# Miniprotein binders against q9bqp7: the designs that were tried, part 6

Target 1, 240 residues: q9bqp7
Amino acid sequence: VPQNWFPIFNPERSDKPNASDPSVPLKIPLQRNVIPSVTRVLQQTMTKQQVFLLERWKQRMILELGEDGFKEYTSNVFLQGKRFHEALESILSPQETLKERDENLLKSGYIESVQHILKDVSGVRALESAVQHETLNYIGLLDCVAEYQGKLCVIDWKTSEKPKPFIQSTFDNPLQVVAYMGAMNHDTNYSFQVQCGLIVVAYKDGSPAHPHFMDAELCSQYWTKWLLRLEEYTEKKKNQ

## First folded at step 3 (miniprotein)

Design B3n
Fold by ESMFold2-Fast, scan of step 3:
Structure B3n (fold): chain B 240 residues (1-240), chain A 86 residues (1-86)
Amino acid sequence: as target 1 above (240 residues)
Amino acid sequence: SPLEELLKDIEELLKLVEFLLKMAEELYKKGDPEDALFLARVALRLAEYAARLAEETGNPELIRRAKELIERAKELIEEIERALKK
């Protein structure tokens, strides 16, 4: 179906740790360049229906909160999400310093929401780390690569005000996860292979987070859809 | 042409409606009737919009499909609303 098909997994790589792997999780900085990011590709290839639904949600929120209230609301949601990711990076980092342990920050409802999932996370290999697909020419910044219940996963932490009990409720998040996975598996800065994904949706009120595990087969299915979005982005850019 | 693009947009919109209805059914079956009702209501509004667009094109197959999805959405909404009263 996609014209420029490329495999998500790298047959030359293993998901098992080896002696050459760093003992500290990798944190490769995202470098500014003209190569598109995963989030930009997804944003620029939203269907008319996705744009319509987003616009309707925005209008509804503006009616309820007013223009200024909507701006404040969205700014607060963004800030809370950023704080949540910072707290998780601190919790999962084996080199955590005293400065990085803020007891008040770590007591948020979102952190309480993910406690039962964190108990099953170990063997952290990358945190807030840049990936680049050298052949398909896209970049990304992934949240975490770690073992979840013994399986090496690209883990994406999400915050939500409403329950997301099904993976389909997370919209483009599966595409984002597999895009990072495919990039990492073909990025020379990494030596291991990831075949599974995990989307964790945390709730502000502390309700138990919903984990959406993606096995290799499901990842392969979403990878094909990601390739179609990437192809659409490339064609759209050429036709400008 | 503008007409051909509109026909494709309507087909994609109908696919979205089918997806939302499937999601609403799964949420309802797994014990989340409030979010199921929300998605079913969104699906109904989109199906009604698709029906209006299809009627403008005069394409009988798209009109038929849109009306079938409207009925499916209404039935699901009624079922969920009855369950919420229990």
Scores: ipSAE 0.000, ipTM 0.107, lowest interface PAE 15.7, mean pLDDT 79

Design B4
Fold by ESMFold2-Fast, scan of step 3:
Structure B4 (fold): chain B 240 residues (1-240), chain A 86 residues (1-86)
Amino acid sequence: as target 1 above (240 residues)
Amino acid sequence: SPLEELLKWIERLLKAVELLLKYAEELYKKGDPEKALELARRALELAEEAARLAEETGNPELIRRAKELIERAKELIEEIERALKK
């Protein structure tokens, strides 16, 4: 159990829509700060097994593609992921004006992959929005907060070349989702409570995306694991 | 308070364990011992987590309930494992 335990949910908040809620999704900009980001904490606390597998993959790819080819491959994967997120933000924003380049983004296989998920998404509350946990001192940039099948969720969009039919196949993604959830629930820039998560894994070939829904109980379990990773990060920082 | 939220979270964990054990028992009776075993093992993990958190609160009722669920999960796991050996 973490030494500095803190609750994921805020008892003073509700997940129900309020008349005072903004009609346009929130998009709070992420300020560069000395406070660690969720992705930084997770990257710096990877298990030895995760580090080993990542290094083996890198060396295999460099051997096959060359150093320049590997750089191009990783750059293209990053760019495709970024464009996928930009397209989703555009689709989910009610006041978005489509430009010619945006029309091309909407035709990708990844966007086709998530169509059946998007039909069940409504009541968008935040898009590409910064969160900060004021007590635990970490920050993040979440993809989306919206109702999925009637439940308010932190939604994280992922791209994958291989099928991910089980949540265990998504590695640290559940930790990322609950870290954003806990931060938002205690961030003064937001007034609502999120108790559920959703990881959506989209496929390049357009095959149906796999949704991994996380109820409140599952979120709380991963929250404890996130707190342990945050504690490990803090200890490593002290030893530097 | 942080303590009040922790108590609520432990209650949710205990409820989740009870539901998982009930579902595992139903699957076992319906002839799906492999899935039943998977769920029973997950229930044990959650019950052990609930017990650890309950010990931190010093709440004797929550500690007792968590320990009872740990024993129920272990018994179900042993029963299913014995059936799979035969």
Scores: ipSAE 0.000, ipTM 0.089, lowest interface PAE 22.3, mean pLDDT 79

Design B4l
Fold by ESMFold2-Fast, scan of step 3:
Parts: C-alpha cells; structure tokens; sequence
Structure B4l (fold): chain B 240 residues (1-240), chain A 86 residues (1-86)
C-alpha cells in the first residue's frame, strides 16, 4: 500500500457534459519546472526486468544496425510518433486544418491503421494538454481526452513497427494513462472527471490498430501501482 | 528496388484515402458533419500527396486512381460544406 495514498477519482466531479465546458478542446501549455513529469518518474523507476528487456533489445538492434544505424532508427521512430500525434491532434480539433506531414509517415499506413478507432471517438475535451497533480507533485502532457464508444477516456496514441519489438514497453502505458487521469481529476484547470482509459496501438504496415480499454476498476488497480512508482522516485531523488 | 518499395507505399496510401472517405461518408450520414469534413479534408490532402508521388513514378494506374480519389474527396467536402451552411 503506498504511504502517500491519494484517490484517483474526485467525488466533486461528473463525467457528463457541462453546459459551461468550452466548445473547443482545452490545450494548456506544459511549464518547464522542477516538478517531475510522468514519463521521467516511470523512466527513473523501471524494474530490473524492464531494464534487462530494454538492454537486450538495444544490444540486438545495435548488432543488426550498428551504433550509428541504431541512433538513426530510434530518431526516425521518435519523429514518426511525434508527427502521428500532431496529425491526430489536427484531425480531432474541429477548428484546425491538418498541416503537411512527412511522406514516410503517410506511406507507412499509421493513419490507415487508426481509421476504425477514430470513427468511435467524439466529444473531444482536451488535446496535447498539460495536467498537474498539485498534492502529489507531478506533471504530464496528455494526448487526448474524448468519448470512446460513449465513455469519457484519457486516450494515449502509440505507434508500433512489426516485427521489431516496441521501444516503449506496453507494461508502463497503463501507468502513464492513470497518472494523467488522476492529475486531471484534481487539476483546477479542468472541471470534469475521467474514469476510463484507452491505449491505441497503431501499426506502420496499416494493420488495424489495437484498442486497449481500461474501465474504472482497472484504472484504480494501475493507480495504486503508479503511486508506488511515484514514491520510489521521491525516495531516489532524496538520495541524490 | 527503391521504386518497387515506393509503389507499394503509394498503394497503401491510396487504400488509406479510400478508408478515410468511407468513414467520412458514414459520419456525415450519422449526423456528424464537422467530424466528417475533417476526415474528408485529410483524405484530400493525402490523395494529393499520393498523386504527386504517383506522377514521379510514372505509373498510369496509380496516377489515375489518385486523381479519382481527389475528385471524390472534393465532391464530398463540397457537399458537407453546403450542408453546414444551412
């Protein structure tokens, strides 16, 4: 049980649309400050198993591509992911026109991969928006908050290249989603409550994206694990 | 060859455009014209890129398909924009 336990859901908030909610999705800028981000906390508290698997993958890729080839590959994967997120933000924003994208990303089929998920997404309330948990002292930049099949979700978009292993482990994705959810539910810049999560894995070859839905119970389970990771980070920081 | 690889990617891009237009039409019929318009505009943008790449390859079938999808996307956009003005 975490020593600094805090609830993920805010009993003062509703997940239903409020008449006073903005007509356009919220986009609060992320401040650069000393408060740790969700991704930094997760990166600094990886388990020995996670570190082993990541290092094993790196060694195999370096053996196949060489040191410079590996750097180029990882830079390209990062850039493709960044552009994919930008494209989704443009598509989901009702007042934004989609800007030009890299030809390689368009050729790869990531957009084709997510089309069937996008048709089930509506009621977008936040895009590329900063969240802060003032009590637990962490920040994050979430991808999207919208209704998926009628349920308000924190949605996280991921890209994957088959048959190579994912550079970002799926085992931390649920923790990232619930960390953003808990922060948003207690952030005074927002007025609504999110109780569900959705991780969408898009494929470069155009294969249908895999949606991983997280209901309120599952979110609560991962929230406890996130609190443990946050405590571990705080203890490690004290010893630096 | 690099050319054969490019041809395969153009075919995938054209397939993505077809799927986006299908979903835009479904959203429009479902009563979500603003979302439909966004998807139709995305489809047009991708179709225009596909046409440019197809022209570079000189492949007549891909050029023809890309131009047909451009026309289809423009027609759908015009229809949705006309409906939104009501």
Amino acid sequence: as target 1 above (240 residues)
Amino acid sequence: SPLEELLKWIERLLKAVELLLKYAEELYKKGDPEKALELARLALWLAEIAARLAEETGNPELIRRAKELIERAKELIEEIERALKK
Scores: ipSAE 0.000, ipTM 0.105, lowest interface PAE 19.0, mean pLDDT 76

Design B4m
Fold by ESMFold2-Fast, scan of step 3:
Structure B4m (fold): chain B 240 residues (1-240), chain A 86 residues (1-86)
Amino acid sequence: as target 1 above (240 residues)
Amino acid sequence: SPLEELLKWIERLLKAVELLLKYAEELYKKGDPELALYLARMALDLAEEAARLAEETGNPELIRRAKELIERAKELIEEIERALKK
């Protein structure tokens, strides 16, 4: 149990998702400052299993691909992920132009992979938007807040290479989602309450993406684990 | 799901362990016991990680396979170490 427990949901906000009037999704820019990001907290508090796995995975890949091959592989994975997120933001933005946005959009395996999920996404309220937990003092940049099958969710888009899955943040995906959710629920820049999460894993070969829906109860369980990671980060910072 | 991705990763770890043990055996037979020992130890480390992750999933087949590979790696390491001590 965390020593500094704080609720994920805001008791002052409605537990029923408000119907969204047609308005532009929020896109608050992330301010670089001393306050730690969700990503930094998770990276600095990786479990022994994650650290060992990443180190051994790196050694295996270097053994298989060579050092230059490994660098090329990791660079390519990063670039593909960035392009995928940019494409999704464009697709979900109501401010899109009448002109086509991305020449390779429909040829991208990752975009093809998520098509069936996108059909169930509506009522977009935030895209690539910064969140800050005022009390717990952390920040983050969430991918998307929208209704999935009628439920308002923090949605996190992930890519996976099916033959050799990229291991980075594999175990921390639910923690990222609930960290963003808790921050948004207590961030004065937002007025609504989010109680659900969705992790969508898209595949490069275009095979159907896997949605991992997180209801309020599951989000509360992962929130406790996120609070423990945040406390560990704070302790490490004080003891350095 | 995160669980499905974890299961896939465990499968990759187990495959990597099998491949490392095969390489270690080949190197040992070709007269490079020092490099063979290095790879066998790497295989053991990865097999132990796979076992820890498999235990978290509760998947009995993955747990069984990981434990078998741990024992195989330990046996190979012991054999190579004895050869090196002469």
Scores: ipSAE 0.000, ipTM 0.091, lowest interface PAE 18.3, mean pLDDT 77

Design B4n
Fold by ESMFold2-Fast, scan of step 3:
Structure B4n (fold): chain B 240 residues (1-240), chain A 86 residues (1-86)
Amino acid sequence: as target 1 above (240 residues)
Amino acid sequence: SPLEELLKWIERLLKAVELLLKYAEELYKKGDPEDALFLARVALRLAEYAARLAEETGNPELIRRAKELIERAKELIEEIERALKK
């Protein structure tokens, strides 16, 4: 259990699944500051196993593709993921219009992959929006907050070339989701309570995306793990 | 209200479907039937989703628009599929 434990859900906010405030902003831009991001905290507190597996994968890819080929490959993967997120923001946003001339936003197999999940998504409340946990002092940029099968969720869109049929195979993704959730629940720029998460893993070949739904209990479990990672980050920072 | 948010969401889906179908039609006319078919199928699935949501609201205009887009998407898909078979 973390020494500086803090609740993921805000007792001052409604626990009703369908609570909404139409005056809450859809998108708040992320601004640079000295407060650490969720991604940075997770990157700097990777487990020994995660570091080992990442280095093993990197070395094997370099052996196969060469250093220049590996760099090109990782650059292309990053660009495809960025375009996938841009396409989803465009499709889901009332203020973003799909650009009929932008072939890159609509051509991805990843968009095909996610269509059956989008059928169950409604009531969008945030898109590509900044969140800040005012008490725990971390920031993040979440992909989406919307209702999935009637439940308000923090939704995280992921691209993968390998199948991810189980939540355990998504590594730190559950920690990102609950970190964003806890931040949003305690961010004065928002007024609603999110208690569920959804990780959607889309596939390059258009194969049906795998949704990993996280109920309130599972979110609470991963929240405890996130607090431990945040505590580890804070201690490492103080010892520099 | 929650109903008004749902109505706005349906409007966004319908606009997305219209743009996808327009883009698919343009790709088909340019001689890219494979890409056109892909987008037309994406548009059909989104239109079917919008139709289900519209039915739940009981809004006659949104129901009509969603059904019209479903029919338009199906017609485009059939046209492209016929062209590809020949």
Scores: ipSAE 0.000, ipTM 0.134, lowest interface PAE 19.3, mean pLDDT 78

Design C1
Fold by ESMFold2-Fast, scan of step 3:
Structure C1 (fold): chain B 240 residues (1-240), chain A 86 residues (1-86)
Amino acid sequence: as target 1 above (240 residues)
Amino acid sequence: SPLEELLKRIEELLKEVERLLKEAEELYKKGDPEKALELALRALFLAIEAAELAEETGNPELIRRAKELIERAKELIEEIERALKK
């Protein structure tokens, strides 16, 4: 049990739209300082299993591709992910000029992969927007907040070159989603409540993306695990 | 066929995982938890690879077998790590 347990949901907020909500999706810029990001906390609190698996994967890839090939591969994977997020932001943005300027980014297997998910996405509230948990002192940059099949969700877009990734490979993704959710729910820059998460894994070959929906109960369970990771990070920082 | 080659590859991975888990369990019982942990972690890595390849085949039995081996590896790793903290 976390020593500094704090609720993920804010009882003073509603997930229902109100007239004071912005009609344009929020995009608050991320300002980095000494406050840790969600990704940094997760990277610095990896288990021995996670560290071993990551290192073994790197060694295998280097063996197959060579050191230069591995650097090129990882660089390309990073760029593909970045382009996919830029394309989704353009598609979900109400500004027509963004779609026109970024036409080439809209043509990819990843975008074809998510088409059936996008049909169920509406009511976009935030895109590529910074969140800060004012009490727990961490920051993050979330991909999207929108309604998926009528439920307001923190949506995290993931790319995979493999047609069917093992579900356990999303190990830290639920923690990332609930960390953003808890931060947004307690960030004064936002006025609404998010209680659900959605992890969408898109495929390079255009195969249908897999949506992993997280209801309020599941989000609460992962929130407790996130608080433990945050506590571990804070304790490690004190012992440096 | 490409599917037959993939199925053979998956079977080889599953066999290697079983071998590593058995060896890890024996090392742990004989009082070598550090080496046991190394083999159990290697088993987990290969089991995840087998599960990923099994998903590509759509074969429910191979997917089930690979997932069971992942759970067995995780349970063994957790037990060994708990013992190492003592």
Scores: ipSAE 0.000, ipTM 0.278, lowest interface PAE 12.0, mean pLDDT 81
ESMFold2 (binder alone), alone request of step 17: mean pLDDT 91; pTM 0.907

Design C1u
Fold by ESMFold2-Fast, scan of step 3:
Structure C1u (fold): chain B 240 residues (1-240), chain A 86 residues (1-86)
Amino acid sequence: as target 1 above (240 residues)
Amino acid sequence: SPLEELLKRIEELLKEVERLLKEAEELYKKGDPEKALELALRALFLAIEAAELAEETGNPELIERALELIFRAIELIEEIERALKK
């Protein structure tokens, strides 16, 4: 178990809608801070196996595509992911439209991929919103908090291309979700409790996205693993 | 020696991973994606263990073999999971 255990759920909070809850999703801006982000903690505590897998993947891609082809590929993947997140925020926010609306973005393969998931999403509480765990000293920017099939979830949107998956994101996605969940549950900017997670993997060709639902028990199990990664990060930081 | 025991354990893990991946691929092709996923996930777990032990030996060939199996398992898992959603 981690040396400094802290609960993921807040006993003083409820997951039920409150009359005082805002009608519009919360969007707390991420502030510049010396406090580490969830992403930084995970990147700084990658296993040697994860690092080698990433390097192996990079080597194979360069052999297949060439240096310039690899650069173009990675740039396109990044841009597609960014546009996917922007489109989802626009779709799920009743008070916002895409800054520069492009109807082709709404018909992209990734957006088509998630249509069946979006039909089951309602009661959006937060979009692209900052979370901070004051006690455990970490921050993050979560994608979405909404009801999925009637259960309030931290939802994380991912894009994937076959046959060359992002191996590193496969290992740490559940940790990322529960880290955001634990932070939100103890962040004074929020008043509700989230006990479930959802990782949605969207596909470029429009094939149906894969929802990976995480119930409260599974979230608690991954929370323990996140606490261990956070402890490892803190120890490494002290030794710098 | 402790090193010889580690090497033997790594080889046994690598052999089991290969067996599980082959069986998972066969089950997937025969139309049993749920059983295939179970075996592929078990293969991934054992491949990760093999990679951790291989790192302890410092043997680059063993490390590379284990990492290649992890990569193969992840590709198979992703393919099966996608099929299960259809």
Scores: ipSAE 0.000, ipTM 0.149, lowest interface PAE 12.6, mean pLDDT 79

Design C1v
Fold by ESMFold2-Fast, scan of step 3:
Structure C1v (fold): chain B 240 residues (1-240), chain A 86 residues (1-86)
Amino acid sequence: as target 1 above (240 residues)
Amino acid sequence: SPLEELLKRIEELLKEVERLLKEAEELYKKGDPEKALELALRALFLAIEAAELAEETGNPELILRAWELIERAYELIDEIERALKK
């Protein structure tokens, strides 16, 4: 049970669109500060099992690809992910007609992979936007907040180039989503409520992306686990 | 003795891992790769725990068995993930 329990949802907020809601998706920049990010907290609080799994995966990849091949692979994974997020932000932005965009980004296999998901995405409210939980003191940069099949979701876009995705990312993806959700629901820069999450895994070869939808109940369950990770992070920081 | 209790615990973990891997493989063959992956990942976590405990005992048979199960879990996870990609 977390000592510093706090609710994920804000009773003062609604997920229904209002006339006062901005017509352009919000993009609040992440400010430099000493408050830990969601990714920092998760990285610093991996279980012994998660650490061992990641190391074992790394060793297997090095055996398969060689040291130079592994370095090239990890660099390419990073670059592909960055370009995929840039393309999605461009596609989902209603101001795209005023912005330059790279047609090569829009024609990638990852974008082809996610087309069937994008058909169900509408009502975009935030893109590449910073969130801060004022009470719990953590920050994050979320990918997207939009309606998926009529439900307002925090959407996290993931890429998988090889059949073997990063184990850490696979295990902690739901925690990342609910951490952003809880922060946004209590961040004064936002006025709406998000109760659902969506993790979308896109594939390099254009194979159909896998959507992992998280309803309010599931988000609440992962939120408790996130609070425990945040508590563990705070304890480790104090004890060093 | 404390050592005998630890050895018993490791054996119980190894048996649970084998059960989970068998169940995961059966689910995968029946066309439920998502649940199969969930159980295979659970099996991997328990196999790693068994390996850590086995390392503490210095018992080479238990260490080898735990690492063999870790490898089996990884092979199954890899197969399921490849299928999910398609």
Scores: ipSAE 0.000, ipTM 0.171, lowest interface PAE 14.0, mean pLDDT 79

Design C1w
Fold by ESMFold2-Fast, scan of step 3:
Structure C1w (fold): chain B 240 residues (1-240), chain A 86 residues (1-86)
Amino acid sequence: as target 1 above (240 residues)
Amino acid sequence: SPLEELLKRIEELLKEVERLLKEAEELYKKGDPEKALELALRALFLAIEAAELAEETGNPELIDRAEELIMRALELIFEIERALKK
């Protein structure tokens, strides 16, 4: 799928807020159907090398933790990630009651980890919101759209418990961000343009989270890679 | 030929990966772990691309070289991330 036929940015949209834009962050529910999700596309199009490296990481972890320990570790990582996202959604929500309740939960390591990032986040426009690329026919659930240091970003919150992350969390994260961005920019449920991405890796021990900012040029480069993965997914689906 | 062009592209990617990894290692040693991580992550991405293209050639030597660079990039990334966490 040629990038010039399906650009990541929509020339008919502005990245500046309009007076008519909703004042409350959007939260469009994800309605699953036959249309593939970003996560599904990426999982089904892992290269042989990505699968091999993921398996090496898995074996290394099993060697360290044992088989049952590895299963418990992966389950805990999933649960902690889910709770972290729920806490962030609540913190960034405009409801004061939820924010006051969540202040009692700010003692978690992951939430402490992102405090310095949150100070630079404002103008929240979407939280845990569904996006669909109407022409390319894929869907996704993005974490957050907000201004980071004055730039409107698709923000993806990640947790890291060990120094040995999943291979996908290392290099597929930029693809997830631009896939959501491209979908949102061409989704009629949204009126604004996003040109930047931010991947925030939070740490369980409360160590300062690491922000990975993606400018418009970098997003365009990753968009090309995402289009290739989407095309590969479509071809594999036809051959089944 | 198309094959010669592909082989040239793979070699250029592998050289760029080696350059980025060397630069990332030097930045990390000089006390700039954030920029080092940025370059190491870019090196990983390019190394994976090189591996994908090498797989298309069926050349075991190119595949092995790309996989070695992927592993080197991952090891450096893990080391830098651990340092940044602290």
Scores: ipSAE 0.006, ipTM 0.143, lowest interface PAE 10.9, mean pLDDT 78

Design C2
Fold by ESMFold2-Fast, scan of step 3:
Structure C2 (fold): chain B 240 residues (1-240), chain A 86 residues (1-86)
Amino acid sequence: as target 1 above (240 residues)
Amino acid sequence: SPLEELLKRIEELLKEVERLLKEAEELYKKGDPEKALELAYEALILAWRAAELAEETGNPELIRRAKELIERAKELIEEIERALKK
């Protein structure tokens, strides 16, 4: 049980669209400050198992690719992920004017992979937008808030070069989503309520992306786990 | 060829996983659960790598073998972790 429990959902908010909702997706810039980010909290509170798995994965990859090969591999994975997020923001933004150069970059296997998911995405309310939980003191930058099959979701886009994502990267994905959700639901820059999450894993070869939908009950369960990670981070900070 | 080298690499990974799992089981029986757990996790990492490479080949038998070894490693890890909590 977390010591500083706080609800994930805001009883004063609705997930239904209304006239006060902005016509263009929100894009609040992330302000750097001393308040920890979701990714920082998760990185600093990995379990002993997660740390061991990540370190072993790194050692194996370095043995297979060499140090320079491993750095190139991880750099390429990062760049591909960044380009994928940029492409999705362009596709989902109603005001985006695509140039021929940008259009060509949108024809990656990852974009082909998510086409069937994008057909079910509508009502985009936020893109690459900052969230802050003033009470719990954390910040984040979420990918997307939109309706997926009629349900308003925090959507997190993931890339995988292989048909299956690495296990070490899957442990914290649900925690990341609910942390953004809880922050947004209590952030005064936003007026709506999100109760569902969606993690979309896209594949480099264009094979169909895997959607992992999280209903309100599942989000509440992961929210408790996120609060425990946040508490662990706060305690570690005090002891250093 | 690149494909031949990839197939050879997958076979080497699968053999190494089986070796590590056997060694982990023996260490566990001899009363060294911490070292057994370390080797079981090593086996799991290599089994994941073998599965990823096997899926690149589209070879259903290699994919099946790799997935089976992933499950065996997970089961061994769970068993050892439960024993360590007693």
Scores: ipSAE 0.000, ipTM 0.159, lowest interface PAE 14.2, mean pLDDT 80
ESMFold2 (binder alone), alone request of step 17: mean pLDDT 90; pTM 0.893

Design C2u
Fold by ESMFold2-Fast, scan of step 3:
Structure C2u (fold): chain B 240 residues (1-240), chain A 86 residues (1-86)
Amino acid sequence: as target 1 above (240 residues)
Amino acid sequence: SPLEELLKRIEELLKEVERLLKEAEELYKKGDPEKALELAYEALILAWRAAELAEETGNPELIERALELIFRAIELIEEIERALKK
């Protein structure tokens, strides 16, 4: 029961293409400001159980790899994810601005993994684009907005290394997707309505990526949970 | 096919975790905290494995279900361990 409920979907918008939609995918830059990001809100409102799991995983990894090895491991995971996102932006953008610089990344196992998903992706409307919820006062940077099997989705690309994936960063993935969706639906820089989400998990070994589709009902359920996390964040900040 | 088999394996793990947690809770209520703790830790290990597999699929529903069971196992373990220190 959020005290300040706000709808995820905007009744004044449609998911169908309209005359105001650009032919080139939108890429609005994320501006630094005091407004919290989706990632910041989620990190600052982890449950005691999530904190316990993260700390236990961290200690186990440090025992296995050493302190310096753990730092190198986490840095490598971050870099691989960044490279994967850059490659996807290049592939999905008609401008292909990054292709010359990241040609070798287009041959990675992660890119092989998502090939069958990409064949079902069309009508790209936004790539690596900033969203801001003016009423609820949060910002985010979403990966992609495109049609997946004919439905307009906020698409989030994830990487996973078999056999030992990160548990701590996955619980909030649906919350992240719906937070971006709600922001975009109420952001004046965008004119369309998104009602569905898609989380795509790509594998380093090139095995087929797993698409996890979120329909409007599921998005609405996670939106309520996101509003509670945002409320918790706001309350903590006021008591600071 | 490999995805369908993975999803069935995760579902089997989740069911086994629920079974273990229920048994652990009943043993704790009946005054056998040592056996309850043993089963609760077994449940935690299996729930963690289910979470790892669910994380590989990226399925938000499966990940959330697995994490919820991990949380339940941790809460039960903490309660039992607190009682044993008395």
Scores: ipSAE 0.006, ipTM 0.201, lowest interface PAE 11.0, mean pLDDT 79

